# Designs tried in a protein design chat: VH-VL binders against q8ixk2r445to577. Part 158

Target 1, 133 residues: q8ixk2r445to577
Amino acid sequence: FFGMLQNKGLTDYCFDYNPPDENQIVGHQVILYLCHGMGQNQFFEYTSQKEIRYNTHQPEGCIAVEAGMDTLIMHLCEETAPENQKFILQEDGSLFHEQSKKCVQAARKESSDSFVPLLRDCTNSDHQKWFFK

## First folded at step 8 (VH-VL)

Design m6 (framework fv_recaticimab)
Fold by ESMFold2-Fast, scan of step 8:
Structure m6 (fold): chain C 133 residues (1-133), chain A 120 residues (1-120), chain B 112 residues (1-112)
Amino acid sequence: as target 1 above (133 residues)
Amino acid sequence: QVQLVQSGAEVKKPGASVKVSCKASGYTFTSYGMHWVRQAPGQGLEWMGWISAYSGNTKYHQNFQDRVTMTRDTSISTAYMELSRLRSDDTAVYYCARDDYYGSGYFDYWGQGTTVTVSS
Amino acid sequence: DIVMSQSPSSLSASVGDRVTITCKSSQSVLYSSNNKNYLAWYQQKPGKSPKLLIYWASTRESGVPDRFSGSGSGTDFTLTISSLQPEDFATYYCQQYYSTPTFGQGTKLEIK
C-alpha cells in the first residue's frame, strides 16, 4: 500500500512527518495532521516486511516504537526490519505493533487538541482503524 | 486568485437562527479546511469551529457546540455556518477563513465578513 | 483553552518609528517534536478582514513587507515593525494554533 495513512475515527487526520531539519530525517515523533494530499510529509509506504516507510529522503526512514515507549518515532530503515519497526495492518484496519502487542491509536496530545499516533491496548475503536488513501 | 465571498448582513430576533454562506473560488475547495471566526463590535477575534471541505467532518469550540452547525456543498464550493437560539451577545461580524496549506490552523485567506445583528 | 495576552492594548506612534507588540501564551506553543512555534500574527484595518502577516512565529507571509518581523519562542512572542508607514495603523492580533485556536485581545496601533 502507498499513500496517506488516514484514521477512520478522526476522518480528516493522517500520519504526518515534518522534522525540524530536512537533513536530519530521523529521531522525531510522527504526528497527525489534517489530510491535505499535498507535499511529501503525508505519504507513506506499507511494505511486505511490515514497515511503514517515509520515502522523502535516501536512506529511507521507517516508523518505530522503542521499548517501553508509546510514541511513534522515525528511525533509519534496515536491510532486515527489526521487531520495533514491524506493524501488522489487519483486515479490520487495526495497525498492530507486533513487539509490544499494542495497537496504534489516534490520540490527543496530553496538553492540547493536537493529535498524535500512540500505542494503546487494542480495542475495537474507530480511532485504532487506519486505511491508505 | 483565492477568494472567499460571504452572504450579506442579517438582522435577527433573539431565539432565531442565522445561516451564513462562504463561497470559495481560485483553488481546489476540497484540499483546504474552512474555519469560522467571529468578532463582536469593538472586541477581538473568537474561533467557533472548523469543517473539512473534503469529508464534511467538523470540530466546534465548546462554547458553540450546542448551537452551531457547519456544513459544506462541494458541488458549488460553498461552506455554511448556522447558529441557532441567537442571543443579543451573538451580535458580531462572522468570518470564514481558509486553513493554511499544511492544515495547521492558521488562516491564510479570509472572507469579507457577514454582520449579524441580534436585537429586541 | 490556551489564553493569549497582548501588550500594550493600544499604542500611539509616528511614521518612521520602530514599533514592538508583545504576545504571551498561558502555556508553551512550541511543539518539541518538530521544534516549531504554533503562533501567527494578523493585521486588521477598520471595516476589513484580518490579514495574515506572520506564521510559525517568524515566517513572513508572501507579499508582506520586510519591515514586519516576528520573534520569540515558547510563551513569549514579539511582532516588530521596523519603520512604521501610514498604512500600518491597524489592530494587530496574535493567534496560537498549538491547540484549539485562540487569539490575543488585540493591540490597536494609532497615529500619534
Scores: ipSAE 0.006, ipTM 0.554, lowest interface PAE 13.2, mean pLDDT 85

Design m7 (framework fv_recaticimab)
Fold by ESMFold2-Fast, scan of step 8:
Structure m7 (fold): chain C 133 residues (1-133), chain A 120 residues (1-120), chain B 112 residues (1-112)
Amino acid sequence: as target 1 above (133 residues)
Amino acid sequence: QVQLVQSGAEVKKPGASVKVSCKASGYTFTSYYMHWVRQAPGQGLEWMGWISAYSGNTKYHQNFQDRVTMTRDTSISTAYMELSRLRSDDTAVYYCARDKYYGSGYFDYWGQGTTVTVSS
Amino acid sequence: DIVMSQSPSSLSASVGDRVTITCKSSQSVLYSSNNKNYLAWYQQKPGKSPKLLIYWASTRESGVPDRFSGSGSGTDFTLTISSLQPEDFATYYCQQYYSTPTFGQGTKLEIK
């Protein structure tokens, strides 16, 4: 699947990645931002290796969660997807990060001006359900 | 109904390139990933890679990434797989196959196959 | 890559027989957190492309007869055909999709 990855509970928000420097695609947090319907920085692909790929920039990025963290960070894609880059998109819309056994949830941190996707204990909340449009 | 129709058989010399086409019909082409799988005579199936019909983005198996190029043309719902610097052990039937779900990694519809023979 | 090994490489059977084909993976293809086995089975007749029979180790693809069933978990999987029909003589392949897709070498089911 591919397109803009939208949250079911936070209905106007999509996965969004816009690196501050086009020469530094990796190391920054993925955020949620108002869906604009134009693809670009909100365009992602879900691959056969269970990756969430960002292909708007070269080199291509893959969303990952670093050990002990709950934030989704952009890393470079690898020839064989490492475990920290694998997310299972379920038929019910939950996005499950196998290595941590947590689900991706639309959330807002106290110190953040943006909504962000975060790893949280899995619930059946609409804030943990995602779909491509 | 869903149909994947591939180009005809090819005979090539070592060192040449071959480009196989796979024309899709009966579904929304851009909504599915297309994979390429080959089968050498008397051997099993070998996965080569996939392409997103929507974005054109690709993933290749390490064994092929320096010689394979996958592309698509959305205006005619056709996927292509080009394999360069052919060797005799590239002799095989090449299949296109549709990913059943987005990124599922298993395949619900297959093309009829294209036989590629590499010999001197 | 995860290596898939099938046994037997070939077997002979008669119409009406119960047939069992096995598949072993070099690593577990069970995803413990969602409890799913990332394993599929395909049927390939001579001169034809493969046809999907089973996915998630035990779920039958739409239109596949109920005489076909899949079972197993982790590294050991079985495809069973409960009452062979003439159209079932073919080569069967298992495939894992837990990582980069890989196939077993195939089991050829022949008429006895």
Scores: ipSAE 0.007, ipTM 0.525, lowest interface PAE 15.0, mean pLDDT 85

Design m8 (framework fv_recaticimab)
Fold by ESMFold2-Fast, scan of step 8:
Structure m8 (fold): chain C 133 residues (1-133), chain A 120 residues (1-120), chain B 112 residues (1-112)
Amino acid sequence: as target 1 above (133 residues)
Amino acid sequence: QVQLVQSGAEVKKPGASVKVSCKASGYTFTSYGMHWVRQAPGQGLEWMGYISAYSGNTKYHQNFQDRVTMTRDTSISTAYMELSRLRSDDTAVYYCARDKYYGSGYFDYWGQGTTVTVSS
Amino acid sequence: DIVMSQSPSSLSASVGDRVTITCKSSQSVLYSSNNKNYLAWYQQKPGKSPKLLIYWASTRESGVPDRFSGSGSGTDFTLTISSLQPEDFATYYCQQYYSTPTFGQGTKLEIK
């Protein structure tokens, strides 16, 4: 699967990665933004190793969750995906982060007016359902 | 102080293209999205689309998708909106507006507007 | 698109009056995960650009006078001006940002 990763509940919003420094993509938080058909910062690939890869940069970035955190951040991809970079895309559209046993949910960033994907206890809410478009 | 300054009024014939500019100052240009909204004489506000100042990625409303192009130049903190194949019903004031916070979808600062008149 | 409907289309009021403008969305703009209403209000004075007044249905933008207040949830929203001033002559627009942004058709407020 590849393309724009759109939320089923929060209409018109997609995974977006727009780091403040284009020469340093690692360590910044993944956000949600209005979907577009142009790829670039909204173009992601779901791999056979259960990674969500950011395709607009070489070397490619991989979405990760650091221990004890609930935010999704960009790390460098590795030849063998580490556990913190593995997300199981279920048939019902949920993105399950196996290491933390939590699901990715569309939510508001703390102390801001922007949207971000966050790890939350798994529910059957449409805000936890994602699909590639 | 945040300011968005737009280019001057334009008079165009049907079938022509118009390109409106919006120069930003008083904030980090690449940290906010820029939206374009138009208003026909005596009518309400109509959202046309947006551009990411950082990446240049765009999202257009379906009503404008085949005729609009939004671009930006980060070296001069300027966003552009070009509308082609103009019709008389494109006569309107065109505004640029800053996304309140990247991804918020409501607009805290607006340009002064650019009047575009399409007539023969 | 979510359709926004405002009423009335226009109204006349005197300085000191309490005025209420209503806005209805064709579907809910309340996001259940954060309990926020994705609704904003703008003021547009003749010959000027729109100015943000209210966001999240009821949060007043910095610098906006206390006489302006927003209320409502889900599909039904109101903007209230508690004591109308001469500078409040303007057209008021509601806007949803739950999905692709859409605006109401506007309410023209005539002072007096």
Scores: ipSAE 0.008, ipTM 0.580, lowest interface PAE 11.8, mean pLDDT 85

Design m9 (framework fv_recaticimab)
Fold by ESMFold2-Fast, scan of step 8:
Structure m9 (fold): chain C 133 residues (1-133), chain A 120 residues (1-120), chain B 112 residues (1-112)
Amino acid sequence: as target 1 above (133 residues)
Amino acid sequence: QVQLVQSGAEVKKPGASVKVSCKASGYTFTSYGMHWVRQAPGQGLEWMGWISAYSGYTKYHQNFQDRVTMTRDTSISTAYMELSRLRSDDTAVYYCARDKYYGSGYFDYWGQGTTVTVSS
Amino acid sequence: DIVMSQSPSSLSASVGDRVTITCKSSQSVLYSDNNKNYLAWYQQKPGKSPKLLIYWASTRESGVPDRFSGSGSGTDFTLTISSLQPEDFATYYCQQYYSTPTFGQGTKLEIK
């Protein structure tokens, strides 16, 4: 699967990665922003290794969750995906982070009125359902 | 409804810096990008760069990378563009303009413009 | 950067005339995956900020009169005003957003 990763509950919002320095593609938080339908910084690839890859620049980035954190951060992809970079896209649209046993949810950031994808306990909420567009 | 209101005209000497503000209202500030475009007297439009109101990520045109800084303050829905080491050929009207869609690169609402005059 | 070239640089026309302004990009602004042309047109009246007229080469912005139309694909685009009105005195700019935004040099329309 590849395309814009859109939320079923927040129907206007997509995964978005916009690094502050194009020479440093990794190390920043993945956010949610209005879907623009043009790919670019909202274009992701879901791989057979269960990675969510950002291929817009070299080197390629892979979404990861650091130990003890609930935010999605861009890290370098590896030849064999480490456990913190594996997300299981389930048939119901849930994105299950296997290492933490939690699901990716569209949520408001505490310090702002902005939306971000966060790890939360798995529920049947549409805010935890994702699809490629 | 949607409004972008810019700070007033500035007169600067060569070598100085100028900081222009752009206050947004009528929409969710952090859901859109803000671009800066300038226009020298009798000349066309020149894109300078943009900022993500959400993340603060910036991308500048190479002609301005050494001298421009774009920032925003989400608590007051305001974007800023600072241009340093001013030259006489920086005399222009400076506009802020909102992305039609986040990252779209074309602009549905524009500020009224800020005239910056650089003279000795 | 993608270079945008407009023609003519200026023209004079009478009320009721059909006016055509052309815009050429140095490389294609057609994105094959979605089959969209990343091209917009703006109107700028003296002393005022630009106003979006058309995006995706041919889609009119809300509130823009239907006498304005855009056409073209790839590298060659046109803005047409089917029946010129006095309020159409302005400079018109094309803009690509396929890559880093760039504008044409502008076409100044003087109404006679």
Scores: ipSAE 0.006, ipTM 0.544, lowest interface PAE 12.9, mean pLDDT 85

Design p1 (framework fv_zigakibart)
Fold by ESMFold2-Fast, scan of step 8:
Structure p1 (fold): chain C 133 residues (1-133), chain A 119 residues (1-119), chain B 107 residues (1-107)
Amino acid sequence: as target 1 above (133 residues)
Amino acid sequence: QVQLVQSGAEVKKPGASVKVSCKASGYTFTAYAMHWVRQAPGQGLEWMGYINPYSGGTKYNEKFKGKATMTSDTSASTAYMELSSLRSDDTAVYYCAREKYGDYYFDYWGQGTTVTVSS
Amino acid sequence: DIVMTQSPSTLSASVGDRVTITCRASQDISNYLAWYQQKPGKAPKLLISAASTLQSGVPSRFSGSGSGTEFTLTISSLQPDDFATYFCQQYYSYPYTFGQGTKLEIK
């Protein structure tokens, strides 16, 4: 699967990686932003190693969650995907993070109308359902 | 390089409709949300809503629901805002404004379109 | 809705003065605040975003500070070109709202 990774509940929003530093393209938080159909910052690839890859900039990034954290951040991809970079895209659209046993949810940043993907206990909420366009 | 050029001034009678255009150039039109803001004479700024030109998805300020309709034409790189059932208190300058990618504030504004509603 | 209140509504000053404009939000908006400058007959121009980030091309005499509910725009040495109306705007929550404006006029 590849393309724009859109949320079923937060319907006009897609995974987006828009780092502020051109010299440090990894290490920043993944956000959710209005889908725009242009690929670029919203183009992701779901791989056979259960990675969510970002290939728009070099070096290639892989979404990861560090131990004890709930935010999705961009790390360097590795030849063999580490456990913190593995997400199971299930048939119902949930993204299950194996290492933490939690699901990716579209969530408000603070109480704002800015949105980010966060790890949360798995539920059947549409805010935890994702699909590639 | 980025430019937002709006249609010219309009004078309308109460009960009429008006459609204001905002032609974008110098960037990828579908990649940026377009907002509409009005300013009544001598008054402050009032946010009306936005459109995602890619999806056609809109968000309106509740005050303008059923009053304003936002649309876009991707092939023409033009956003539109139509006001129906005009009243004298709709007299204002109407601005389009581009949302800064990923950051939500307005980085470029159109020059404004004056709409006057008078009998 | 989040109410934005500016003070003062009108400020008289002379070239070379240090001027300060305050903006208050009715609830915590973190740093989701922008400042715009508007000259008569013109569209607003973005000066500052995220409460304190000066936009490219904006003179360094402009600065913003604050977080939460209290924000300040400062012009360290007023120039003739700076006489205008200034608006703060929260972009924390819909509907986005603006302060009523502060008109900076020649003393």
Scores: ipSAE 0.787, ipTM 0.921, lowest interface PAE 0.9, mean pLDDT 93

Design p10 (framework fv_zigakibart)
Fold by ESMFold2-Fast, scan of step 8:
Structure p10 (fold): chain C 133 residues (1-133), chain A 119 residues (1-119), chain B 107 residues (1-107)
Amino acid sequence: as target 1 above (133 residues)
Amino acid sequence: QVQLVQSGAEVKKPGASVKVSCKASGYTFTGYNMHWVRQAPGQGLEWMGYINPYSGGTKYNEKFKGKATMTSDTSASTAYMELSSLRSDDTAVYYCAREKYGDYYFDYWGQGTTVTVSS
Amino acid sequence: DIVMTQSPSTLSASVGDRVTITCRASQDISNYLAWYQQKPGKAPKLLISAASTLQSGVPSRFSGSGSGTEFTLTISSLQPDDFATYFCQQYYSYPYTFGQGTKLEIK
């Protein structure tokens, strides 16, 4: 799968990666932003290694969650995907982060009206359901 | 080249309404939130709210709820801000400003529309 | 609401001077702070975003620093074109709020 990774419950919003420094592609938080289909910042690829890859820039970035954290951040992809970069896209649309045993949910950024993907206990909420458009 | 062009100056009487326009060009209009900011004479900037031209959804600063109405026309790439029941303290320059994609600050501003409310 | 306070409200300086304008947020806003320059009769122009990221086309004499609640805008060698009013803005949470402005004028 590849394309815009859109939320079922927060229907106007897609995974988006827009780092403030083009020379430093890694280390920044993945956000949710208005689905527009015009910028490469919303183009992701789901791989056979269960990675969510950001292919707009070289080297390629892979979404990861660091131990003890609930935010999704961009790391460099590795030849063999580490466990913190593996997400299982399930048939029901859940995006399961195997290492933490949690699901990716569209959530309000703390103290803000903007939205970000965060790890939360898995539920049957539409805010935890994702699909490639 | 991104450009935001606003309608011309308006002089209104107390109790009237005014509708300011902001025509966008040089980018995909529906891809960016459009915000409205006002500046009273000799004073600072005050955020009024924004409209998402893709969804039509709006968010207002509490001070302007029931006072300002934001709309957009996607076919014309134009955002609008209407103020009702004008008072003398609504005299200000009104700006539209485009939200930077993914980053939420304002990367482009319209030239401003002066609204004068006098009897 | 997050209150943004600038200091000083008015700053007198000469061409060639190093000038610093400060901005304080009433709560932690991380680095979600922008600086704008406004000349009389004109719209504000974005200078700096994310507290320290200089915008394309803005002269390198401008720089920003800070995080959390304390921020500064520095002009390393003031030029005639820099006499203007400067505003900080937080975009951490709604409603977005601006500082009251710092008017930079000729000494």
Scores: ipSAE 0.008, ipTM 0.584, lowest interface PAE 9.2, mean pLDDT 87

Design p11 (framework fv_zigakibart)
Fold by ESMFold2-Fast, scan of step 8:
Structure p11 (fold): chain C 133 residues (1-133), chain A 119 residues (1-119), chain B 107 residues (1-107)
Amino acid sequence: as target 1 above (133 residues)
Amino acid sequence: QVQLVQSGAEVKKPGASVKVSCKASGYTFTGYDMHWVRQAPGQGLEWMGYINPYSGGTKYNEKFKGKATMTSDTSASTAYMELSSLRSDDTAVYYCAREKYGDYYFDYWGQGTTVTVSS
Amino acid sequence: DIVMTQSPSTLSASVGDRVTITCRASQDISNYLAWYQQKPGKAPKLLISAASTLQSGVPSRFSGSGSGTEFTLTISSLQPDDFATYFCQQYYSYPYTFGQGTKLEIK
């Protein structure tokens, strides 16, 4: 799939990545932002290796979660996807992170009105359900 | 300070409609989903659905589809819940409640609006 | 729909008592459970979220425990202000559902 990765529960919000410098695409947190709001920073590719790739910049970035963390961050894609970069998009819309055994959930950023995707224990909540549009 | 202030009590005849309001203050109204919960006299709480005030998107409990209509007015920071074709078993206290994003429980509640349907 | 069942429906206790209220879900809801307190004529007030997280401003005598399908709310030393009806709520999946309530009365 290629497109905007939208949340079923937080209905107008999509995965968004807007690095502060065009020559440094890695190391920053993925956020949620209003769909169709900001250029090409909302377009992602879901690959056969279960990666979520950010294709609007060169080199291509891949979403990852570091061990022990719950935030989604941008890393460089590798020829063979490491376990921390693998997300299974399930039939019910759940986005399952293989290494941690947790699901991606839409959440409010602490002490802010901004929103971010975070890892949480898997549930059947609509805030853990995602789709490409 | 977060406050949710609801409209006053209503007494209606069967077949009428009623529109309950919930005015929000003390936070960014469009940043939080607003849920509606009813409580019949002497009974427990029943979830009706929610509205996202930013998008206008709604999610209804199947039991209330076609019965309840949820809307919002961003300029007034007010959410509305309208019940149509009222029956005696719609007699209840109706609450609005704000959803805590990321954790999805209700952190603030309105004071409640009593709706009485009598023939 | 997930059915939430509370026990007991009514509990009589004295000030200073330790009381425990139970809530059971018809399926695994992980820790997506909240507890609310409701006094006559008033709106419910959130006490505990995520099964065990005490909300700011709620007295430390309140505690929650459990996961999956069995949950408990405990009041370690009952105060006069605690006589109220208590409700559990699952927010694991839509439609959100509540237990029938436990009415805590003076013995």
Scores: ipSAE 0.013, ipTM 0.603, lowest interface PAE 7.7, mean pLDDT 86

Design p12 (framework fv_zigakibart)
Fold by ESMFold2-Fast, scan of step 8:
Structure p12 (fold): chain C 133 residues (1-133), chain A 119 residues (1-119), chain B 107 residues (1-107)
Amino acid sequence: as target 1 above (133 residues)
Amino acid sequence: QVQLVQSGAEVKKPGASVKVSCKASGYTFTGYLMHWVRQAPGQGLEWMGYINPYSGGTKYNEKFKGKATMTSDTSASTAYMELSSLRSDDTAVYYCAREKYGDYYFDYWGQGTTVTVSS
Amino acid sequence: DIVMTQSPSTLSASVGDRVTITCRASQDISNYLAWYQQKPGKAPKLLISAASTLQSGVPSRFSGSGSGTEFTLTISSLQPDDFATYFCQQYYSYPYTFGQGTKLEIK
């Protein structure tokens, strides 16, 4: 399904993707920003292949985590989702990254008031709980 | 055109509460954060916090936690700020001001509501 | 909290003068600074954002400059309508903070 992906613990923040160059939508970090319900940058699709797609641009982007990293980066979607692009959205709201065995957590970016989703060891924290709105 | 119209002046006794309203028009109410800023007599501006009318989520300046409560009514396009347990040092003009998504500064302000707390 | 300090607190000037108001931040805020004008009995009005971006409808005699910790607001040819109190605001981090204000009064 499709919508704003909001954090339960950081209650006013949603997944947001705003690449600096519209002609190159891949390779940049996904951020968290105040939910506003109006911008395309906050609308994502969760697919049957367990992808989180950013489909408001062409070509379509899929959220991925590169080996050894903890940040969520936008990559090009593939016909068959690679393991680094698969996230299991569980009934309790946790977003489990299959390849790393870690969960997506809302976190403060170092030395700033900016927030980003990062991979962390799975806990029952509300900062690791997500839902579509 | 964008307008933020606030409720009228209030005179309250210490210990009372007061609820100030800010009615928005001329734009999509849920597309903008609504901030509250206080100005005590002869003093500067003091940021109190904001409410996101889309989600109902709030962020308070630590100084006003437990003192101010921010709410909104989307169907009425109105934001509210309630102060509890009023003291004389709460005497001030209270402003609502909007923030466009991602801008962080305040492009339009309400006219202000004077709250006077006296015995 | 980031402390914003304006100088001077009061400035006396005549119509036609060039006036400069300074705002200092207690830490680096990059260019995340706004300037507001407040006339007696009125709400503040946004003049400048991002330290130097003049807002639509604001006269071109107003300009802003600076980055990091020191910022200036300049009025190149003061008009009667410009006698007001001016505030700077940082929006680099929460809580947002304002300078104490600079009152521009007629000489």
Scores: ipSAE 0.006, ipTM 0.596, lowest interface PAE 10.2, mean pLDDT 87

Design p13 (framework fv_zigakibart)
Fold by ESMFold2-Fast, scan of step 8:
Structure p13 (fold): chain C 133 residues (1-133), chain A 119 residues (1-119), chain B 107 residues (1-107)
Amino acid sequence: as target 1 above (133 residues)
Amino acid sequence: QVQLVQSGAEVKKPGASVKVSCKASGYTFTGYAMHWVRQAPGQGLEWMGYINPYSGGTKYNEKFKGKATMTSDTSASTAYMELSSLRSDDTAVYYCARQKYGDYYFDYWGQGTTVTVSS
Amino acid sequence: DIVMTQSPSTLSASVGDRVTITCRASQDISNYLAWYQQKPGKAPKLLISAASTLQSGVPSRFSGSGSGTEFTLTISSLQPDDFATYFCQQYYSYPYTFGQGTKLEIK
């Protein structure tokens, strides 16, 4: 699977990674942003190691969740994916983070009308359903 | 060089419709949301809504629902804003503005289109 | 709707002066605030985003500060080119709203 990772519930929003500095591609939070169909910041690859990879810039980034956190952060990919970088994309569209036992949900950043993917208790909500387009 | 070039001034009678255009150049049109903001004579700025040119998805300020219609033409890199059933209080300068990528403020603005409604 | 209130509505100043414009939000908007400059007959121009981030090409005499509900725009040494109307804008929640504007005029 590869392409734009779009939310079923928040229908016009896609996973997006737009770091402030092209020279520092890691360490920033993954956001949800209006889908634009151009690839680039919204082009992700779901790998056989259960990684969500960002290949638009070198070195390649892999989405991770740090211990005790609920935000998705870009880290450097490793030859063997660490557990905090593994997400199970299930047949119902759920994106399950096994290490935390939580699901990725489209959520408001604070109370704003800006959106981010966050780890939340798993539900059958369309805001927790994702697909590649 | 990013440019947003809007259509020329319009004078309309009450009850008419007007369609303002905003032609984008210097960037990939579908990559950025386009917003519309109006400014009545001597007044402040009022946000009307936006369109995502990629999907055609729109978000309107409730005040303008049923009054304004936003559309876009990807092949022409042009956004449109149509006002229906014009009244004298629709007299204003109408701006298109591009949303900063990855954020929600406006980094580039069109020059504005003056719409005057008079009988 | 989030109401944005600027003070003063009109400010008279001389070249070389330090001027400060205030913007208040009716509820917490974090740092989701932008400042725009508008000259007569022209479109607004972005000066500052995220309350304090100066935009490329904007003179360093401009600065922004604040978070939550209280924000300020400061011009450290006013130049003739700075006489204009200034608007704050919240982009925290829909509908996006602007302050009523502060007209900076020559003393």
Scores: ipSAE 0.708, ipTM 0.905, lowest interface PAE 1.3, mean pLDDT 93

